VH-VL binders against NAD kinase (nadK). Designs and how they scored, part 68

Target 1, 268 residues: NAD kinase (nadK), of Syntrophomonas wolfei subsp. wolfei (q0aze0)
Amino acid sequence: MKIILVNNRFKENTEKKAQEIAGQLSALNVEVIIDNGLDEPYAGTVDFIMVLGGDGTMLRAARRYGQRAIPVLGVNMGTVGFLSNIEINELAEYLPLILREEYSLEARMMLEVAVFQQQSLLTRVFCLNELLLRSNSPRMLSFALEISGQKLEPYRGDGLIVSTTTGSTAYSLSAGGPIADPQLDAFIVTPVASHIINKRPLVVSPEREISLHLLEEREAIIGIDGQIKMDFGAENRVLIKRAPHPLLMVNLKAKPFFTSIDRSLQRQ

## First folded at step 7 (VH-VL)

Design D50 (from e7 with heavy chain N31Y; framework fv_oberotatug)
Fold by ESMFold2-Fast, scan of step 7:
Structure D50 (fold): chain C 268 residues (1-268), chain A 124 residues (1-124), chain B 107 residues (1-107)
Amino acid sequence: as target 1 above (268 residues)
Amino acid sequence: EVQLVESGGGLVKPGGSLRLSCAASGFTFSYAWMSWVRQAPGKGLEWVGRIKSKIDGGTTDYAAPVQGRFTISRDDSKNTLYLQMNSLKTEDTAVYYCTTHPRYSGSYLAFDIWGQGTLVTVSS
Amino acid sequence: DVQMTQSPSSLSASVGDRVTITCRASQSISRYLSWYQQRPGKAPNLLIYAASNLQSGVPSRFSGSGSGTDFTLTISTLQPEDFATYYCQQSYSIPWTFGQGTKVEIK
């Protein structure tokens, strides 16, 4: 069995913990690849991905490896997030189940994001939470949204979020989007500070294709999962569709989504 | 209402074959890991085997006494679990229960929902 | 294979009694142990999972404890409905194995 350990080099003790876990796994005849985010993603075949850290580290792992249909387990280092399943101090208890593949998988849809410059593909990326189109200056954007060939009336405002259901509790929530069951496949399209009174969040089929482009020359950016930024101008358009493969998240114990989000919203 | 209903049990001669069915309703069958557990008359419970959900790989595991003779399969479009029993022996005589492991609770490591059972008698 | 041994194999009790059943694993199974109740002529019913977690809908008079190799099921105040056979089961390692059962019968 071969396992990738994904950690965040910039968090205290995660590098040492990754080495410690790698040693324990090697003693059990498991081959370990450590991915601290600095190098290219490991290109070989692997059986399992263990993410050591918080939700941010899981988002990075999903972008790097989520399309390979490999089980991904989030192991939290001390604070609970939405994308981790077990705590680090529980790992020893669950390790035998991991090695025997005695776990269930939860499929989470991902976005495929393609950015073009006048019909030439500039980049193609995948993400778990959302794409954010936003102004990079004090001036509001004027932009066009098209959903599967249907051209909506122009948007005016600070931007737009196209989110997965997993991303419904991330930026989309802050912009007024609905909370969605992550077991559902859907796009959530949420305006950011729209100057048009009746622009509401939309929930659309994951079979839809979403296109965005600017109607006026403005400084704008495309943000991916809050971690990647790309310049976006009037010569650009972005195409968003459901990624070919969902992220396969490992469940070793129950994680009650609705009670967790309800408690989180009460706290602010 | 959550329910599992077994069918297909009966009398079979040694060396014969029989297929059991388990119809599931009231829960998301496609997410569940399913097992067969048997109980010989007057004896305790014995795990026969299990099948994982398609998303978890759809793999099967069997107890040693039935390996190579029994095959577990599922049809998620019909919410039905199957146990194909070949080369039956008198020691396979038992009530066969289908049971499920809920995916989104800690009890996926436990048999949460059980059917009523179907009796298989292997005798000449 | 992990072998599960229950003690006692049978016991006689009266309504209102405190009943304890033990289960021993041949090797450490951490907390991967469940308890089931089977009434005569009925299918088994899950009582406890992960050694100590009470299944939804199961009366609070049932409790489980233990870790590693030694586990107990306790019924604090036996009710008429509780006369049944009880089984422990490990889910630590395939093949999953049950104890031989403990029959709780009326005095």
Scores: ipSAE 0.073, ipTM 0.606, lowest interface PAE 6.4, mean pLDDT 88

Design D51 (from e7 with heavy chain N31D; framework fv_oberotatug)
Fold by ESMFold2-Fast, scan of step 7:
Structure D51 (fold): chain C 268 residues (1-268), chain A 124 residues (1-124), chain B 107 residues (1-107)
Amino acid sequence: as target 1 above (268 residues)
Amino acid sequence: EVQLVESGGGLVKPGGSLRLSCAASGFTFSDAWMSWVRQAPGKGLEWVGRIKSKIDGGTTDYAAPVQGRFTISRDDSKNTLYLQMNSLKTEDTAVYYCTTHPRYSGSYLAFDIWGQGTLVTVSS
Amino acid sequence: DVQMTQSPSSLSASVGDRVTITCRASQSISRYLSWYQQRPGKAPNLLIYAASNLQSGVPSRFSGSGSGTDFTLTISTLQPEDFATYYCQQSYSIPWTFGQGTKVEIK
């Protein structure tokens, strides 16, 4: 059995803990590949991915490996989040189940984001939470949104978020988007500080294609999961669609999503 | 209403074959892990094998006495589980139960829902 | 394979009695143990999962305890419908194995 251990070298004690866990797994005849985010993703075949950290580390793992249909387990390293399933101090209890593949999988849709310059593909990335188009200056943007070839009236404001249902509790929530059951597949389209009074969040079929482009030259950026940033100008367009494969998240214990989000909103 | 209904049992000679069916209703069958459990007359329960949901890999596992002779399959479009039994032995005589367990391991993989069973008799 | 052994194999009791059945695993199974009730001619019914959790719809007179290798099922006040065979089952390691059963008979 071969496992990728994903960690964040910049978090306290995470590198040390990853080495300890790698040693434990090696003693059980498991081959371990450590991915601390610095190099290219591991290109070989693997059986399981264990993510040691918070939601940010899970988002990185999803972008790197989410399209390979490999089980991914989030192991929390102290910071409470939405994408981990077990705590680090529970790993010893659940490790036998992991090694015997005695767990269930939950499919989480991902976005495929393709950025073009004129007719040329500049980059293609996958993400678990959202794509953000935003102004990178004090000037508001003027931009066009198309949904499956249907051209909406122009948007004016600071930007737009196209989110998965998993991303509904991330940046989309902060911008006024709805909370969505992560078991549902849908795009959530949330305006950021729209100057047009009747622009509301949209919930659309995951089978639709969404495209964005600027109607006037502005300093803008495309953000991916709050971690990747790309310049975006009037010569660019972005195409967003459902990724070919969902992220397969490992469930070793039940997670009460609705009570967790309700508690978070009451306190914050 | 959640139900499992087995069918296909009967009398068969040693070396023969038989296929059992289990019709599921009242829950999302495609999400469920399914098992077969048997009980010989006057004896205890014995796990036969299981099949995971398609999303969980769709893999099968079998108890040693039936490995290589029995095959578990599922048809999610018909909400039906199957047990193909080949090279039957007198020791395979039992009531065969279709069972399911919750997907989340927080339930510790207990068999929550059981069918009524179907009797398979292997004799000459 | 993990061997599950129940004690006793049978017992005689009267309505109103407190009944205890024990189950021993040949190796540690943590809390991956379930208890089932089987009435004559009927399919098994889940009573307890995760060693001590009562299944929804099961009367509160049933309780489970234990971890590791030693487990107990208790019926606090036996009722007429409780005369049945009881099985423990481990789900820690494939192949999943059941105890041999404990038959609770009328005295």
Scores: ipSAE 0.120, ipTM 0.614, lowest interface PAE 6.2, mean pLDDT 88

Design D52 (from e7 with heavy chain N31H; framework fv_oberotatug)
Fold by ESMFold2-Fast, scan of step 7:
Structure D52 (fold): chain C 268 residues (1-268), chain A 124 residues (1-124), chain B 107 residues (1-107)
Amino acid sequence: as target 1 above (268 residues)
Amino acid sequence: EVQLVESGGGLVKPGGSLRLSCAASGFTFSHAWMSWVRQAPGKGLEWVGRIKSKIDGGTTDYAAPVQGRFTISRDDSKNTLYLQMNSLKTEDTAVYYCTTHPRYSGSYLAFDIWGQGTLVTVSS
Amino acid sequence: DVQMTQSPSSLSASVGDRVTITCRASQSISRYLSWYQQRPGKAPNLLIYAASNLQSGVPSRFSGSGSGTDFTLTISTLQPEDFATYYCQQSYSIPWTFGQGTKVEIK
């Protein structure tokens, strides 16, 4: 059995724990690959991915490996998050189940984001939470939104978020979007607009294709899962659709999603 | 109400075949891992085998006494679990229960929902 | 295969008694042990999972303890409805195996 351990390269405690876990797994004749984010994603066949850290580390793992249909387990290292299933102090208890593949899988939709310059594809990335279009200056953006070829009235504001249901509790929530059951598949389109612009969030079928482009030459940025930033200008177009494969998240214990989000909202 | 109802039991001659069904209601059957457990008259419980949900790979596992003779399958559109029993032996005489466990390991793979059982008698 | 052995195979008790049933695994199974109750003519029902966790709806007089190879089910104050056969089961390794059962009878 081959397992990838994904950790945060800039968290020393996580690096030390990854080495300890790698040693424990090697003693059980498991081949371990450590991915600390510095190298290209491991290209070989693997059976399981264990993510050691918070939600940010899981988002990176999802972008690197989420399209390969490999089970991914989030192991929380201290900071409570939404994408971890077990705590680090529970790992020893659950390890026999992991090694015998005695766990359930939850499919989480992902976005496929294709950015074009003129008619040429610049980049294609996948993400678990969202794409954010935002202004990179004090000036509002003017931009066009199309949903499956239907052209909406122009948007004016600070930007727009196109989110998965998993991403409903991330940037979309901060911008006034709805909280969605992550077991549902849908795009959530949330304006990042001033109070004056009364545009409503949209919940649309995951079979829809969403496109965005600027109507005026402005300084803008596209953000992916809050981790990747790309310049976006009037010559650019972005196409967003459901990724071909969902992320397969490992469940070793039940997640109290609604009570967790309720508690988080009270502390905000 | 969460319920499992077995059917298809009866009298069969040695070497014969029989198919058991288990109708599920009150929960999302397509997400559940399902097992068959049997109990010979006056004896204890014996695990027969299991099938995982299609989402979790849809794989099957069997106890050695039934390996190669019994096949577990499921029809998620009908919320029904099946046990196809071939080359039956007198030792297969038992009440057959279908059961499920939570997909999450909070129960450590315990069987929390059981049907009422269906009797299979293998005799000449 | 992991072999599960219960002790005793049967016992006689009176209402109000404390009853203890033991279960031994042939190898370490951590906490992957469940206890079931089977009343005469009925299907089994889950009492305890993960060696010591009480299933929802099960009376608090039932408790479980142990880890590794030795496990115990205790009924603190036996009630009339508790006269039944009790089974332990390991879910650590396929094939999953049950103990032979312990019958709790009226004295």
Scores: ipSAE 0.237, ipTM 0.647, lowest interface PAE 5.0, mean pLDDT 88

Design D53 (from e7 with light chain Y92W; framework fv_oberotatug)
Fold by ESMFold2-Fast, scan of step 7:
Structure D53 (fold): chain C 268 residues (1-268), chain A 124 residues (1-124), chain B 107 residues (1-107)
Amino acid sequence: as target 1 above (268 residues)
Amino acid sequence: EVQLVESGGGLVKPGGSLRLSCAASGFTFSNAWMSWVRQAPGKGLEWVGRIKSKIDGGTTDYAAPVQGRFTISRDDSKNTLYLQMNSLKTEDTAVYYCTTHPRYSGSYLAFDIWGQGTLVTVSS
Amino acid sequence: DVQMTQSPSSLSASVGDRVTITCRASQSISRYLSWYQQRPGKAPNLLIYAASNLQSGVPSRFSGSGSGTDFTLTISTLQPEDFATYYCQQSWSIPWTFGQGTKVEIK
């Protein structure tokens, strides 16, 4: 069995713990490939991906490997999030199930994001949470949103978020978007500080194609999962659609989504 | 409310074939991993095999005595589990139970819901 | 395969007795051990999972302990409905295997 162990070497003594876990796995005849985020993604065949860290490390793993239909397990190293399934101190208990491939899988939709300059493709990336279009200056953006070729009235504001249901509890929530059951497949389109009073978040079919472009020359940025940042100008267009493959997340224990979100909304 | 009902058992001659069914109700069958467990008259429990949910790959595993002779399948649209038994032997005589292990029962796989069983007798 | 051996194969007891059944695995299975009760003519019922966790709806007189290779099921105060056969089962490795059973009979 071959496992990629994804860690963030710059976070919370993670490198030393990754080495320790790799040694334990090697003692069980598991071949371990360590991905610390600095090199290109491992291109060979692997059976399983173990992500050692928080939600940020899982988002990176999803972008690098999520389209390959490989089971991905989030192992939390500190403050709990929504994308990890077990804690690091539980790993030894669950390891036999991992090695016997005795776990359930949860499919999570991903976004395919293609950025164009005129008719030329500049880049294509995949993401698990969201694409954010935002102003990079104090000036509001004026931009066009099209959903499956339907042109909406122009937007004016700080930006727009196009989110998966998994991303509904991330930046989309902060911008006033709905909380969505991650078992549903849908795009959530949430305006960021819209000047137009009746611009509401939209929940649309994952079969829709969404495009965005600026109507005025402004300093703007496209953000992917809060981790990748790209300049975006009036000559650019972004096309967002459902990625070909979902991320296959490993469940070893019940992760109570609604109880978890309820905790985050608790009033003091 | 939660219920598993086996059917299809009966008397069959050695070398014959038989198909067992297990009708599930009261829970989300499509998410469940399902197993067959048998018990020969006056003997203990013996695991026969399992099938994972389709979202988890839909793969099957079998105990050595039945490998190559028995096939487990499922029809999620009918909430039904099947056991196709071929090349039956007298030692396959047993009560056959269908059972679930919950998808989200944590790190510990245990059979928490059982049917009433159906008797298969293989004799001449 | 992981072999599961129960002791004793049978025992006689009276209502009110403390009953102890042991189960031994041929290799370490950590805490991947469940206990089942089978009353005559009935399907098995899950009593304990993960060596020591009591299944919902199961009376508190039942308890489990152990890890690695040695496991114990205890019934603190035997009731009339507890005269049954008890099985341990490992979920560490396929094929899943059961112990041979322990029959608890009326004295």
Scores: ipSAE 0.000, ipTM 0.458, lowest interface PAE 13.3, mean pLDDT 86

Design D54 (from e7 with light chain Y32W; framework fv_oberotatug)
Fold by ESMFold2-Fast, scan of step 7:
Structure D54 (fold): chain C 268 residues (1-268), chain A 124 residues (1-124), chain B 107 residues (1-107)
Amino acid sequence: as target 1 above (268 residues)
Amino acid sequence: EVQLVESGGGLVKPGGSLRLSCAASGFTFSNAWMSWVRQAPGKGLEWVGRIKSKIDGGTTDYAAPVQGRFTISRDDSKNTLYLQMNSLKTEDTAVYYCTTHPRYSGSYLAFDIWGQGTLVTVSS
Amino acid sequence: DVQMTQSPSSLSASVGDRVTITCRASQSISRWLSWYQQRPGKAPNLLIYAASNLQSGVPSRFSGSGSGTDFTLTISTLQPEDFATYYCQQSYSIPWTFGQGTKVEIK
């Protein structure tokens, strides 16, 4: 059995803990690959991915490995999050279940994001939460949104979020988007500070293709899961569709989504 | 609202075959792991086998006494679990219970919901 | 296979009594043990999972404890509906195995 341990190099305790866990797994005849973000993703076959850290580390793991149909377990290191399943102090007791594949899997849709300059593909990335288009200056954007060939009236405002249902509790929520059951597959399209009074969040089929481009030259960026940023100008176009494979998240312990989000909302 | 209803039990001769069905309602059957547990008259509980959901691989596991003779299958479009019993022996005489494991609950490794059972009698 | 042994095999008690049932595994099963109640002529009912977690809808008079090889089910104040047979079950490794049962009878 071969396991990738994904950790955050910039957090001292996760690096040391990854090494300790790797030693424990090696003693059980499990091959371990440590991914701390410094190198390219491991290219070989693996049986399981263990993510040590918070939601940010899970988002990175999903981007790197989410399309390979490998079980991914989030192990929380002490902060609350939506993407982890067990706590680090619980890992020892769950490890025998992991090695025997005594766990359930939850499929989480991902976005495929393709950025073009005119007709040339610049980059293609996958993400778990969302794509954000936003102004990077005090000036509002004017941009076009097209959904499966249907051209909507132009948008004017600070930007737009295209989110998965998993991402419904991230940036989309802050911008006024709905809370979605992560078990559903859908795109949530949420305007950011729209100057057009009737621009509402849209919930659309995951089979649709969404495209965005600027109608006027502006200083703008696109952001992916809050981790990747790139400049976006009038010569650029972005195409968003459902990724070919969902992220397969490991459930060893029930995580009550609705009561968890309800508590979070009452604290605001 | 959550219900499991077994059917198909009856009297069968040694060496015969029988198929049990379990009709599920009130939950998303396609997400659930399902098990069969039996109980011989006046005896304790014995796990027969299980089947995982399709997303979890759809794999089956069996207790040694039934391995190679019994087959567990599911039809998610009909919300129905099956137990195909072949080469039946007198020691297979028992009430057969259909059980479900709530996938989004901490009890997914436990038998949370049980049907009322169906009696299988193997005798000459 | 992991063998599960319960003690006692039977006990007599009165309403209001504190009842303790023990389950021992032939090897360490961490906390992966469940407790079930079976009333005469009825299907089993889940009481406790993962050694100490009370199943939703189960009265708080039931509690579980233990880890490794030794586990205990406690009924703090026995009620008339609690006269039943109780089973422990390990889910640590396949095949899943049950204890032989403990019958709680009216004194």
Scores: ipSAE 0.425, ipTM 0.728, lowest interface PAE 3.0, mean pLDDT 89

Design D55 (from e7 with light chain Y32F; framework fv_oberotatug)
Fold by ESMFold2-Fast, scan of step 7:
Structure D55 (fold): chain C 268 residues (1-268), chain A 124 residues (1-124), chain B 107 residues (1-107)
Amino acid sequence: as target 1 above (268 residues)
Amino acid sequence: EVQLVESGGGLVKPGGSLRLSCAASGFTFSNAWMSWVRQAPGKGLEWVGRIKSKIDGGTTDYAAPVQGRFTISRDDSKNTLYLQMNSLKTEDTAVYYCTTHPRYSGSYLAFDIWGQGTLVTVSS
Amino acid sequence: DVQMTQSPSSLSASVGDRVTITCRASQSISRFLSWYQQRPGKAPNLLIYAASNLQSGVPSRFSGSGSGTDFTLTISTLQPEDFATYYCQQSYSIPWTFGQGTKVEIK
């Protein structure tokens, strides 16, 4: 059995814990690959991915490995999040079940984001939460949104979020989007500070293709899962569609979505 | 209403074959791990085998007494679980229950939904 | 195989009694143990999962405890509908195995 351990290279404690866990797994005849973000993603056959950290580390793991149909387990290292399933102090208890594949998988849709300059593909990125288009200057954006070739009336404002259902509780929620059951496959399209009063969040079929481009030259950025930033100008176009494969998240411990989000919102 | 309904039980001679069906309704069958559990008259519960959901690999596991003779399958489009029983023995006489694992960790390893059972009698 | 042994195999009790049933695993199964109730002529019902978690819809008089090899099901105040056979089951290792059952009979 071969397991990738994904950790946060900028946290000294997670690096040491990853080495400790790798030693325990090696003693059980499990081959371990450590991914601390410095190298290219491991390209060989892998049976399981264990993410040591918070939601941010899970988002990175999803971008690197989410399209490979490999089970991914989030192991929380202290900060409570929505994408981890067990705590680090619970790992020893669950490890025998992991090795025997005694767990369920939950499919979470991902976005495929393709950024073009004219007809040339500049980059293709996968993400679990969302793409954010936003102004990088005090000036509001004027931009075009197309949904499966249907051209909507122009948008004016600070930007737009195109989110998965998993991402409904991230940036989209802060911008006024709905909370969505992550078991549903859908795009959630949420305007950011729209100057057009009737621009509402949209919930659209995951079979739709979403296209965005600027109508005026502005300083704008595309943000991916709050972790990747890239410049976006009037010569650029972004195409967003459902990724070919969902992220397969491992469930070892009961973590009910609706009671969890309700508790989080009521703590305010 | 959440429901499992078994059918296909009856009287069969030793060496014969029988196919049981379990019709599921009121929950997302395609996400569930499904098991067969049997109970001989006046005896306790005995796990027969299970089938995982397609997303979890769709693999099957069987108890030693039925390995090689019984086959578990599922048809997610019909929300139906099957147990194909071949080379039946008198020791296979039991009420056969269809049951679920709901996939949520903590409770998904427990049999949380059960059918009413269907009686299989193997006698000459 | 993990062998599950219940004690007692049967007990007699009156309505209002506190009833305790014990289950022992032949090897450590952590908390991967469930308890079921089977009333005469009926299918089993899940009471407790993961050793101590009460299944939705199950009365609070039922509770479970234990980890490793020794587990207990407690009924704090026995009701008429609780006269039934109770089974423990380990889900730690395939094949999944049940205890032999504990019959709770009216005194």
Scores: ipSAE 0.274, ipTM 0.653, lowest interface PAE 4.2, mean pLDDT 89

Design D56 (from e7 with light chain S30Y; framework fv_oberotatug)
Fold by ESMFold2-Fast, scan of step 7:
Structure D56 (fold): chain C 268 residues (1-268), chain A 124 residues (1-124), chain B 107 residues (1-107)
Amino acid sequence: as target 1 above (268 residues)
Amino acid sequence: EVQLVESGGGLVKPGGSLRLSCAASGFTFSNAWMSWVRQAPGKGLEWVGRIKSKIDGGTTDYAAPVQGRFTISRDDSKNTLYLQMNSLKTEDTAVYYCTTHPRYSGSYLAFDIWGQGTLVTVSS
Amino acid sequence: DVQMTQSPSSLSASVGDRVTITCRASQSIYRYLSWYQQRPGKAPNLLIYAASNLQSGVPSRFSGSGSGTDFTLTISTLQPEDFATYYCQQSYSIPWTFGQGTKVEIK
């Protein structure tokens, strides 16, 4: 068995813990590869991915490995979040189940984001939570949204979020979007500080293609999962589709999504 | 351009104190992890200590030879890193370099930007 | 503490030569290894981080390889400005430690 341990290179405790866990796994005849984000993603075959950290580390792991149909387990290292399944102090208890492949998988949709400059593809990235288009200055944006070729009335405001259902509790929630069952496949399109009254969040089929472009030259950026930022101008356009493969998240422990989110809404 | 400029070096007697400064420009200093590295005349490089960005906890770590005698601090409003050196010994004689690991850099976990260095001589 | 040992401590080479420097860690450091160049009287300059990643602005004649305990720095076609001292450094475990250095001298 070959396992990738993904950790946060900015957290010294996480690096030490990854080494400790790698030693434990090696003692059990498991081959371990450590990925702290410095190198290109490991290109060889692997059986399992263990993410040591908070939601941010999971988002990076999803971008690097999410399209490869490999089981991914989130192990919480202290920061409360939605993408971990077990705590680090529970790992020893669950490790035999991991090695025997005695767990269930939950498929989580991902976005495929393609950014163009005129007719040229600049980049293609995948993400688990969302794409954010926002103004990078005090000036509001004027932009066009098309859904499967259907041109909507122009948007005017600070920006727009196109989110997965997993991302419904991230930036989309802060901008007034709905909370979605992460087991559903749908795009959630949430305006950011729209100056047009009654511009509401949209929930649309994941089979649709979403495109965005600016109608006026402005300083804008595209953000991916809050981790990648790219300049976006009137010469640019972005195409968003459902990614070919979902992220396969490991369930070792029942996690009550609805009661957890309900508690968060009452107490923040 | 991205730049680090050390100052404050000089001649000091054993048991004395000295404060080094490192002025940073051309990058978001508040996001950077900063280190001090020294080099004794004709010898190799030796890591002295580091300070994390405030967003990453603002904690410090030191090499054993300087633990308890040296203190690293930062002033993000002035884009300046400091090394307070107390109870100086002759073996602390070295060129002291300021280095950084900006969070936006692909050189994380490496000393990607270096200052010119400032010489500290500890002798009687 | 993780000890870093470089080999050789010095070497003589001519412009156009291929130069290889090795670095060994006393324990596995995975890919937490960087290579630096120091020209006489100058501050060190980062060449390679994470064992094999070339720093921006560094010529492609420099390359790094290795993982775990054994690492190499290669200069494929030595240039006049490459006569310098080279250091490896582990950033895996505090205290961070450097190798003793390898001086590349003109033959």
Scores: ipSAE 0.000, ipTM 0.390, lowest interface PAE 18.0, mean pLDDT 85

